# Designs tried in a protein design chat: miniprotein binders against q9h3h3. Part 7

Target 1, 235 residues: q9h3h3
Amino acid sequence: EDGFTAEHLAAEAMAADMDPWLVFDARTTPATELDAWLAKYPPSQVTRYGDPGSPNSEPVGWIAVYGQGYSPNSGDVQGLQAAWEALQTSGRPITPGTLRQLAITHHVLSGKWLMHLAPGFKLDHAWAGIARAVVEGQLQVAKVSPRAKEGGRQVICVYTDDFTDRLGVLEADSAIRAAGIKCLLTYKPDVYTYLGIYRANRWHLCPTLYESRFQLGGSARGSRVLDRANNVELT

## First folded at step 3 (miniprotein)

Design B4d
Fold by OpenDDE base, second read of step 4:
Structure B4d (fold): chain B 235 residues (1-235), chain A 84 residues (1-84)
Amino acid sequence: as target 1 above (235 residues)
Amino acid sequence: SPERIRKLIERLLKFAELLLKRAEELFKEGDPERAKYLLEMVLELLEFAIKLAERLGNEELLKRAEELIERAEELLRKLEELLK
């Protein structure tokens, strides 16, 4: 319920570079190698700690695919955090609009569609579809969490460059649906993570901007996208 | 600093636990959709807490996070059965 302090935000920034990633980079690796890579490292079998018998012998933080157009740009996260501290100290009202303006000012505009799936064939198939869409240029970048020891849900994250570009967010949803994904999707800007704004925070800010539900026999898009901030359907 | 990371993990765990309790309450009240929504957030928070705990080499915090994950995953299984 409590907001994070500047000290906590600094600790989060320090945590970002911890774990090795298994990466397929389409900028340097031929697309023809994707199927072999997917077969070698199915997310349901890649273990967080490199368990005996897993395809990875070392710990893995994420499995990721980078598209041809992928350019890592996180913006001015430090400036964003400083401005956020100043804003909190000012006692001024904090709204979703305030966060949007902070994000724009500091060029921290990335966001992601999230899906949670149980380990198994469905997850591996979903990931393969997403990975192909990334390599084909329909999506820019995606990652999936490795299998936990307890066999809990794994998360697939599909990124967009700008959470303020509603059309771009919707296009990514369409590409995910076209890849055969039918589960619930939620969209979260990275700015909320960088500022330590989680659900049920003291400012009552919702970090989920959009929700996508699959619809059988619906529009050509195959999903209904809800704007959570305004409680309005966009499709 | 290691101490700042430790404090962050403790805060994340506390927050995750509060949300988990709320999700359990919502489940009991017959609102599985809202419970599921909270549970997804709990799992995200705990994933981050685990990463930090592993980096810090703090086994106690890691164990606490794992226990909360187990509890959250059990609730999630129950919710998924109801939402079928």
Scores: ipSAE 0.020, ipTM 0.295, lowest interface PAE 6.2, mean pLDDT 84
Fold by ESMFold2-Fast, scan of step 3:
Structure B4d (fold): chain B 235 residues (1-235), chain A 84 residues (1-84)
Amino acid sequence: as target 1 above (235 residues)
Amino acid sequence: SPERIRKLIERLLKFAELLLKRAEELFKEGDPERAKYLLEMVLELLEFAIKLAERLGNEELLKRAEELIERAEELLRKLEELLK
């Protein structure tokens, strides 16, 4: 009865990862082709399961842009999951610190800034800004969800290669803000995604490490970044 | 860019100082475990800040990082004494 569960969210995420992706890969495609690709595949119009009236007739799991220097490294996810099961049965406390150590041990270090936007012009404009920042080398890689049948907000994910590198995480935030993004951002390490840490987790862990809010009142291009776990403002 | 690196070091040092103050408060409140957790994070941040400040050649930022590491070492001494 409680609606969406962690199981439902995990199943949807796995389905999206397995379905085909629409990718602009700057490692193999010249930057001059980006604007045409963005016009062809605006995320507000790309449908999750395909529609003859949309840009895609076949299912699309994600729309992604890879930077020139992007080199994917997911680490040892299988080892992480095995160690997670062992941790749960060990009696050892499950805390942000133990999850961080688990991630480091298995080299599962990537993480992402998340922004949730309603389908429409503002989403497409935000995605275009992020995609250009990736192709120009200010960000490494990003993806955006297609439009779901039931409606609701779509998510833009902007990845960093190491969530323990706080300077890299803050630099990515600065680049997102420089691209014109003004909405709320939250930062989630991929280890939390792989282990199913969402809002309703049984360990009462905060599902994100950082929160970024755009500064109000005129010409400031900066943001206020909060460490959510420690309730400490960074900027 | 050097200016971008400088701004990142300044934000890193601000973060380290805020976490260090919180660790000092937790130690006073009788929570050495949380104090140690935050102190480990502080030491990690300051190590990185020193490395970047040295590469940038910025003596002001290096000095600020060294002042914070002295405070962190003082708290570490107190935590080590307590954990005995």
Scores: ipSAE 0.000, ipTM 0.121, lowest interface PAE 19.0, mean pLDDT 81

Design C1
Fold by ESMFold2-Fast, scan of step 3:
Structure C1 (fold): chain B 235 residues (1-235), chain A 84 residues (1-84)
Amino acid sequence: as target 1 above (235 residues)
Amino acid sequence: SPEEIRKEIEELLKKAEELLKEAEKLFKEGDPEKALELLWEVLKLLREAIRLAKKLGNEELLKRAEELIERAEELLRKLEELLK
């Protein structure tokens, strides 16, 4: 079961990445246009495959906001894949540390904070807060999944450049909290996405490296962040 | 140069088509997990080919990449149904 679920999730992720995206690009679009764009494309109403009466008639893979300084860098994904095949063939244990080393060697360092919310006002409000933080320069880039036909939870992804840079990961968490987000956040490195590490993976790895919980009675920056790979509290 | 970019796109498209044929063969032979692994690589190559073809402004190469993506997406739909 674990293997088949992981392959299915990888296939869904590939399809979403290949389908058209609805993008607000702050590099070319004035920040004053953001509120109108958010009103036109609330993620609770944008459908994955297009529906009459929704904002989209055609498929949408992701709804994204690019910050003014956004410059995509995927690293050496080809070298990463070759090294992954060699690692699997070597018989060496597949651990968070081994995957971290592969990512560093091939400069595949980007990652993302994830939040899962049910379709509705709370999702749309959370996405609007994240999108504003991206356009204002507190975050670099973010995306949110459209509404699935089956009506499951949607995901907001907030990206950082380097999952090994604790300060950068914590700064993104602080900016998410400052945007009013109080739910559980988990951090997934893109190397895990490229290699198909999801919740039901055959290596029984936790698919997230960091976890953030809002600190009760804390400030907008108050959160407890755990490094799950090393079982170390960062805050 | 434009000629170097054209050659890079041609190589990406050639490799993607070869891997897509292998993925289709593995799917037919009852190895859908390996087919999905190769299809992941196919889609990455085609994404880069489309980026470069758009940058070059070459409609013929862009159309070839789009045709291979449609074929890859067809295999992806079959794998998604089988592996769910």
Scores: ipSAE 0.000, ipTM 0.090, lowest interface PAE 22.2, mean pLDDT 80

Design C1a
Fold by ESMFold2-Fast, scan of step 3:
Structure C1a (fold): chain B 235 residues (1-235), chain A 84 residues (1-84)
Amino acid sequence: as target 1 above (235 residues)
Amino acid sequence: SPEEIRKEIEELLKKAEELLKEAEKLFKEGDPEKALELLWEVLKLLREAIRLAKKLGNEELLKRALELIFRALELLRKLEELLK
């Protein structure tokens, strides 16, 4: 990603979304089949563009697990994009609050906890824990990137349905921690993804809303969560 | 060999860019069906170029392929809108 532009990152993301996904769908597949599926498709071994020596010979964009009650809702993305163009033309300040209001108006509320891990045992173990939490109903849906290059990190995305619902965001964090995850987590609303808010964006906005760090002791949970947008500790 | 793979990537990128320019021209001239046909060939060439560039570990060729795929996907979005 070093030296890649936002345009290059967006192009790779679109290519991954267009390529086939490996999906365990708990809405149609018995939970008892999950362990065999995880053994067949460990993310550290699944290659982005296929390799006879890997579990896949053909390209794979994402590896995903859908929970039994999962019902996707992207909101009115077209209305959001039209309103975004109008906002930029209006000369009004572009702030976290203004973007939050656009997202609410157009019902583009989903977001995700992100974790970045090097390919290997720890990535595969973390993904297995997350996948089980999804199938057991503690999380709604998750995906993980395949291995694209040697030494590059892979990303696990754990989705929630409403980034403005602090309790829901915190509950997902707790479920991730209960699955044994101890690394840094950051939370990004999908509205920021749709509008191209990445690091070093021209509006100088923080690209994530929440941050979770694993800590033992203190509160009744295993992590400390910070609201980056308002600079407030939530736990 | 790495040199042969690099040459293959360069040939794929050259052909993809030529076909993409022709697809963009056909779209502008009001032939969206033919533009879409060429665009699928462009995307096929670019996916292979990206695969080989990542396998080779060549970041410069990868960036060039991603620039072309961005242009191709923008044209695809416009064609899908028009052909609904």
Scores: ipSAE 0.000, ipTM 0.265, lowest interface PAE 11.7, mean pLDDT 81

Design C1b
Fold by ESMFold2-Fast, scan of step 3:
Parts: C-alpha cells; sequence; structure tokens
Structure C1b (fold): chain B 235 residues (1-235), chain A 84 residues (1-84)
C-alpha cells in the first residue's frame, strides 16, 4: 500500500519538476521587487493546475526563489543511475553509507531541508521568511509546492549544495530558524530523490538523514538537530 | 459522462505515448532539440490526462499516466545532460 504511494509521490515530483516554475531570481531581479512578488504569488493561493480564481492561469510545478550567488550543480546523475543499477545486481548491502559513497563518487551532493505546512497564513508567512533569507544571502535557493486541488499539506524545500558538509547543513538550519520557522524540519539528500528513496522503499531506508526540532530556552533560541541513522544529536 | 471522460483520457495517453516514442527516437538519432520540443507536447498531454484521471477517480488511468511521466522524466534527464 505505502509502496504504491511512494511510486506515485515519485511520479508527482517528476511532473512538478517538468512543469513551469514561478521564479524570483535575485541574480537578475532587484531585491526591492520581492515583496510585490510574494504578495502576487502566495503559495496557499497558487494552484497546481491553474484553477479559476487563482493567481495562475496555467500549471505551476514549483514556486522558487534563487539567491544572487545561486549556481545549479546536479552532478553526474546518469553515472549515479548506472552505478545504482550495478549496486542492486551486486548483492552488496544497500545502506545510507553505500548511497553516500555513490553520491560522492558521482558528485550528486545537493540536499534540502523540508517542512510540511497546511495551506493558509502560516504557510505563506513561513515562505515569505524563507524567500527573504534567500534574497538577503543567508540561504542559497528554496522552493515551495503549489496548492493541490484536494488540499493537503504543501512542502517548502530549502537547498544546500553539499549534504556531506555537516556544517553547511547546520548553518542552513540556523538560517531557517532565524527566519522565524518553528516547525519540524527533515533533511533529504537529492541522491535519495534521484534513486526513488521515498516512504516504504524496498530497501527499508529512512528517506531523510537529519531532523531539526525548534528549541526555546529563556532569551536564547535555536534548534536540536538529530542524525536519524545514528540517533546522535549534532547540536 | 464518466465513460466519455475515460475515453478522453485514453486518447490523451495514446497520443502522449506515440509522441514520447518519437521523442526517444529523435534523441537516439542525434536531434535532441526536436526531441525536447516533442517532450514538451508529451508533458502537456500527460498533465491533462492526470487532471482528468484524478477528477474521474480512476486509479488505473492515473497509474498509466504516471508510468509515462517516469519515461518522459528519464528522457528529460538525458536531454538536459546532452544540451548543457
Amino acid sequence: as target 1 above (235 residues)
Amino acid sequence: SPEEIRKEIEELLKKAEELLKEAEKLFKEGDPEKALELLWEVLKLLREAIRLAKKLGNRELLERAYELIRRAWELLLKLKELLK
């Protein structure tokens, strides 16, 4: 049952990546235009397929903000896929460690912090905070899913360029928290997305590497970040 | 009617698969720009098929559309690598 859902989630993600994106690109657009753009395209109102009454008249796969220094690098995804097929036929154990090694070998290093929020004011407020952090240079790039016809939670993805760079992953978490985000965050390397590691995968792998929970203590604010595979706190 | 919507989805899926095969052929024959143009039309057809299949609540047709999405995405990855 969950296996069916995992396959459908992968197909939906592929469709969203292929559909048009609404992008605020800080490399070519003045930062002063951001507030107007956010007001025009609140994620709670932008619909996946361009429903009547929404800000969009055509399908939207993602709503994204690119930072001024953003330079996309997907690595050698084709080489990764070939090596993955070889690994599956080899009888070698498929673990977080072996997937990490494949990702390093093929330079497929990007990953993302994920937060899931219901459509509404809290989602739009969270997205605005993240978008401002990207344009101001505290984060590199982020995207948020449009509203599905049946409702359900939307996802904000905040990318880092190297999931093996623990410090960089933690710095992104800190920037997300500084933007006012208090909900649960989970971190997923893009190698898992390319290889179809979702919930209920056949390898029984956890689809995320890290978990971040908001921590409030007196006048100090921060988060606790857990390495999910090793059950070790990093902060 | 539900039966008319079903037939519309089946025609969209049939046309998408035919164009996807042509796009895959053009990629193999060394015309990645034309392959990408056809792939865009494939995605447009599959987008409508998915919308209608969800509206109809037909899991079988939705799964068929998803399988074509996976094939289209695999071709898109190859085209992005070749056209960079």
Scores: ipSAE 0.041, ipTM 0.509, lowest interface PAE 5.8, mean pLDDT 84
Fold by OpenDDE base, second read of step 4:
Structure C1b (fold): chain B 235 residues (1-235), chain A 84 residues (1-84)
Amino acid sequence: as target 1 above (235 residues)
Amino acid sequence: SPEEIRKEIEELLKKAEELLKEAEKLFKEGDPEKALELLWEVLKLLREAIRLAKKLGNRELLERAYELIRRAWELLLKLKELLK
């Protein structure tokens, strides 16, 4: 995955967050309607700008599914940013531990598993599996990027409430694998995005905390999860 | 040429910073909708600058682009709070 993907995805995510979303909310919509909604809005056919012949006539930033337990809480992002500016001016060393402590202090703890897939049946099938897992309560919330005009890879984001909870992060990986997804997954805390910390930053911070690789016949989880900061396998 | 690519990146970053300052001004003046429209153009310019800076292998220009993205994100968060 080219280093471009993280920053491009952050800039695209910022842009996409400004446009309307196609949302299935399991808190207000019966689970029995999910299959009809997935058939109406397959991610490989929903276009970013509402191209002629697409299921959407208007621009779409994201396609999302909200689970029954989903509560939107971003924490104190403004306080986090102010503390980050003060830290930079102090000349103190900046480490992954420093960012973890800032995130905890300001309650900015959300993170996501990311997967990149080419437009087509495999993407739509993967999304349908994730959407069912969210509606069934195995996952809290997920989103997928619409099809770009250039036909580039689409991204599925599966969120967890706390990137510091290793068990919760690993449970989400297990649920994604149980949905039949076999591609590479990378886990990124949202705090790195909010602070503008991308690959090749001046502090040499890696915004990817975990990597999950599918394994046939392995542990009950069906994957190997690597801690990138410590270069240690967790599974 | 590498020199032409560098010049193009510097022009993109300059234009992005000018539009970002205008968006920050519009936000303070109570026009969040126009501020949001400009912020979209800022993000497009910065994405292209990042693409070219990585192609050139120029770390300094890349760091400048990331700083402008950080400022753009701060403005976007403030705009989202007002437009919800």
Scores: ipSAE 0.128, ipTM 0.573, lowest interface PAE 2.8, mean pLDDT 87

Design C1c
Fold by ESMFold2-Fast, scan of step 3:
Structure C1c (fold): chain B 235 residues (1-235), chain A 84 residues (1-84)
Amino acid sequence: as target 1 above (235 residues)
Amino acid sequence: SPEEIRKEIEELLKKAEELLKEAEKLFKEGDPEKALELLWEVLKLLREAIRLAKKLGNEELLLRAFELIERAIELLEKLRELLK
């Protein structure tokens, strides 16, 4: 990576989770209000720590849209963290298999498709498409990062409820493509995020399970999905 | 019980504040990597404290947790700039 430690990335992610979120909750808010909300809070303009020139004067950790059927279940994250600390202390090998077992044992099964885009119209347009898909029921829940103080790319996260359900993961990819998204997508289980495991980690684990690349000419909304661990094409 | 949950939150907040003070000290003394390691633990403790305080419905404990998260975020931004 670019000089950040895994601990720094994990600490920053947790700070974002704990700061206030801007949420459109389709369970309690009429869908007709979505377009006005998207216009008020374009992610390219919402700043991470607040700014007089932005839509927010106070910190914002995430901008999120919850679908009508969204039922939050992060599992037993506390038990997962305790088991992770015990695993590190035990000296037992840390592998993708042991992390998968920890996730299943503690019911921390959610995962997400990630897309990274530069601040600007294309990011705001992509987020609007994803948000509409969530409110219309094609996706369950999504969030997008606010603009960082130093600039850089922002991330849209589109969640699925079970990373071990390959068909569900692929269905979410199809819905993202149907929303008009053409950029590279990568899929990461939340267990890696909760444990602070990023691309440059000391255990040399690949936190990305799948990659999706847009493919024009196969299907208008089609993509090639690669299983990163086995280097196998799934679509 | 609500009293047991309150005590758990109080213990989480106390530990988070102690580790945050140590992280701030290490940052000032020129050990940003160790400061970041402790800040990681601070943020984990504060996340649990906020979750439990919301579940308990206790505004006092929630506000105390937010005060500590503000300090933690300030240190995180300083570490972010330094460890680039």
Scores: ipSAE 0.000, ipTM 0.202, lowest interface PAE 12.7, mean pLDDT 81

Design C1d
Fold by ESMFold2-Fast, scan of step 3:
Structure C1d (fold): chain B 235 residues (1-235), chain A 84 residues (1-84)
Amino acid sequence: as target 1 above (235 residues)
Amino acid sequence: SPEEIRKEIEELLKKAEELLKEAEKLFKEGDPEKALELLWEVLKLLREAIRLAKKLGNKELLRRAMELIYRALELLEKLLELLK
C-alpha cells in the first residue's frame, strides 16, 4: 500500500544526497562572498538535473550553507539500522519514545526545521535570510532543494545538533523567525528520516516532532510552538 | 526513446552491480582503499540509473537501483569506519 511511495521517496533522497551539492562553507569562505553566491544560485532557478536555461548545466542534489562552527556528526547510523531491524522483529511497540531511545543510544541526534515554499521570489528571499543567519552564527547549517523539472514546492531544511535539546530547537525557531520567516515550520529528527518514517508510515506515527506558527502580539513577535508527538504547547 | 533509455538503465545497473561485487571482494580481501575507489564509481553509475528510471517512470528499474544503492551505502559505511 505504501511500499511504492516509500521506495520512491527513499530513491529520491539517496539520489539527491549522492548528486553534487552547491555549498557555501563559512568555515573556509569569507562571509563577504555570500551575497554574490546567493545571487548566482537562487534556489528557484537551480534545476535538479541541470538545463541550459538554469545556473547549472549538471545535476545538483542540494544547495547548502555551512556555518563557521559547523561540525557534522551523524552518529552511529549503522548501529541504529541494526537496532531498528531488531525492534521490528521483537514485537515491542514502536512509539516516539522508542525511536527517541534508539536515537540516543546510537547518537543519531540531529534534526531539522522544514519549510515548504513554491518556486519564486519568496523562496529565494527566505533562503537568503536563512543563509545569512547561518553565516552570521545564529544557525549552524541549512540546505534547500533545487527546482524539480515539473515544478512543485521546494524545501528549506535548517538543522540543529540535538533534537532532544528542546531549548536548542526553540532557539533555532527564534533565529528563523528573526530572519524574517513567517510561514509554517515543522521539525523532524533525522532518526525518522534514516528509519523511513514519512507521512504515510505503517506505524501511524506523526512524522513531525514540533510545529511552529508565526504570531504577532502587539509590539512583540513570536512563535507558537507545539510538541506534536505529546500534544503539548511549548510557547 | 523509452526503449533506448531502458537499455541505458539496464547497462548502468549491470555495470554498477559488477563493480559493487568487485568492491565487496576487495573489502573482504583487505584492500579498502581500492574498494572505496570502485564504490565511488558504483555510486555515480547508480545515481545516473535512478535519474533515468525516474524520467522513464519505471517502477521495476527504480526498485532494482534502490536495492543496489542500499548495498553500496552499507559497504560505504563499513569502508569509512575502517579508514577512520
Scores: ipSAE 0.000, ipTM 0.159, lowest interface PAE 16.3, mean pLDDT 80

Design C2
Fold by ESMFold2-Fast, scan of step 3:
Structure C2 (fold): chain B 235 residues (1-235), chain A 84 residues (1-84)
Amino acid sequence: as target 1 above (235 residues)
Amino acid sequence: SPEEIRKEIEELLKKAEELLKEAEKLFKEGDPKKARELLYEVLKLLMEAIRLAEKLGNEELLKRAEELIERAEELLRKLEELLK
């Protein structure tokens, strides 16, 4: 990821979204089947482009778990992209506030907590905990990347419906911590992903809104959450 | 069944701790490749211990396994840096 251009990162993300997904859908599948599904598809072993020696012979873009209440609403992504092109052509300032207004106008409100882990046992265990929290109703939906051929970290994404709902974002963080997750978390609104806001973007915007660090024996929620844009601790 | 599961968890934790101590010794003695090999085995044993402890509902055994995992992962982080 470090040293890649925003263009290359966006292309990789689009390819993963277009390829088939392995999904446990709690809306149609009994919760009792989850443990067997997790054992069959551990993210450290599922390969991005398929391999006879892995659980998958064909490409897999994402491994996902949908909660019982999950209702997909991506908003008007086409309208968002058209408005973004118009904004860039207009010469008007591109700021976090402008992007927030574009997202609200086009109802592109979802966002996600991100955790990056090396392929292995810790990743598989963290994913199992998140998946159980989704199926039990503490989280709404999550996905994890498959293993790339060249190695590198894999990412677990835990989604919330509305990035402008700070309380909802913080409640998701608390649920992630309650699932036993202790690593660094960062929160990114999907509007930033659709518009290609990654590290080293030409607008010099911070690519994430929040950062969560685990605090042992400290706060009631087990974490310290920082608003990265304003450099303010949210408790 | 619960009694047998508890014994299995205790045996997994005991074996994991013994291998972790050996990995720590190999790290100090300058054999990072063998230390890393043992750490992967340690993590495998501890993940199974956690799975069984969660099934049993035993929070004390879960905490013991998690403490050993944290210790093993810290050593693994140091070894991955050396083995670049």
Scores: ipSAE 0.000, ipTM 0.137, lowest interface PAE 19.4, mean pLDDT 81

Design C2a
Fold by OpenDDE base, second read of step 4:
Structure C2a (fold): chain B 235 residues (1-235), chain A 84 residues (1-84)
Amino acid sequence: as target 1 above (235 residues)
Amino acid sequence: SPEEIRKEIEELLKKAEELLKEAEKLFKEGDPKKARELLYEVLKLLMEAIRLAEKLGNEELLKRALELIFRALELLRKLEELLK
């Protein structure tokens, strides 16, 4: 994927955050209702704009599941953006370490594992596995994009509270693998999205910190996780 | 033509910036609902500008569109917090 496609997809994702969400909230809804909700709103059939014959009649930005321990905390995104503008004006060198420090200072620490899947049974099955893992408390929160009009790939996002906590990031990967997910996963901090840092940016910053590949056999985690910044395997 | 696409992107960016300023004004004047409606139009225009800038391979126009998106989304977040 070229830098332009990554920026377009990020802009679409940010715009979708502002449309209505279909949410299962495990804090207020019994876990026994999850299967009926998943059957009512399969991601492969829920449409972005509420097309005729879809389960939704109105636009849907995301389908989401909130776990019992989920607490929305976005940190100081405005302070982060102001500090980033000031940094660019200063002419100081910008590094991954600089962005990490900005994120810590402004408490913008959320990140997500991303998987891209074609619409259909495999997507709906993957989503059902992730949704169950969230309701069971193995994951905190996840969302999936609705079906686009052109039938392009849908994205599942599985969040972690702190992209600087390597153990938490690896635990989420393990939980995703335990849910039966075998595709490629990439981990992206939200700070990179809030600052408009995409692939092929002028600062040569890689917005993907980790990559997880499924491994057949042997390791208890069922994956190999690569640190992309250091080019080191963590597992 | 590439020149026509460039002109269309510039027109989209100009219109998006004008509507964004109007949304900021409406927010200050105490009409957050109308401000929200305008911001959705701003985002729609900017998404089209991004699509065309990608097609043209113009990084400068893409960057300008993204900067306006971030400003629009920041204002929209503030509006939604107020409307909850």
Scores: ipSAE 0.006, ipTM 0.280, lowest interface PAE 10.0, mean pLDDT 86
Fold by ESMFold2-Fast, scan of step 3:
Structure C2a (fold): chain B 235 residues (1-235), chain A 84 residues (1-84)
Amino acid sequence: as target 1 above (235 residues)
Amino acid sequence: SPEEIRKEIEELLKKAEELLKEAEKLFKEGDPKKARELLYEVLKLLMEAIRLAEKLGNEELLKRALELIFRALELLRKLEELLK
């Protein structure tokens, strides 16, 4: 169950976008430097606002790893928002299909797999696995929140370029599972974020498009992925 | 005391909402840089309000803070697109 706490964690994580990021950029930094960087900045110890007892003395919003082929593309977010306003006043039905069409039209296609973990060894180990997968080319880009003042769970976000590319979404899930991650994963298209659609919305839309649950054994390689919007199993 | 914490949260929420309205006005009037500066302050106030509301266990105040954060993030996304 995500519940109210997950919304709180998402709000905190998004606020962090404004502060400086700690970035390992594989486009300009040799892969051989990654292990030292991960040891210097374990997310369970990097503090949100800096602390003499932590690796950082200054605020850190996010800890991120950019893959060698990473090329950011947010699409036409302004056009998307204008079209959304027009749709709302038109009286036309607002459905997952309608939002998907707006996202495609305005090229706002990115999305992310989310996982929430308590501060500690398991979080740091999970992040190290994700970061290595990014640098090795199995994932494109990822980020993890620093430790909050009062503790609480931290979030790892693993981005894909196109939420409509089911194969790409599933390949990212497989890479996350190959990194040893066994917790619940949820996938949210960035279009929902830009349009202000979260759990409690007047259109009764679910912002989670895909859900991944770890499965031990069987023919599947590590997980079952459900398409929440269409209520169909993808694997 | 719980009542003192509640008052502090309400003061934080009031200040955040005032600054958010000013940021929205500045964005509409064509001053996106100043709007973004005010949004930084809004989010700092709201993060503290959320921390205190969770510590107090007050779901109503927490929901109010989250609504304001959501609204601030909507404006921030528009500003990031404009100021890239």
Scores: ipSAE 0.000, ipTM 0.161, lowest interface PAE 17.3, mean pLDDT 80

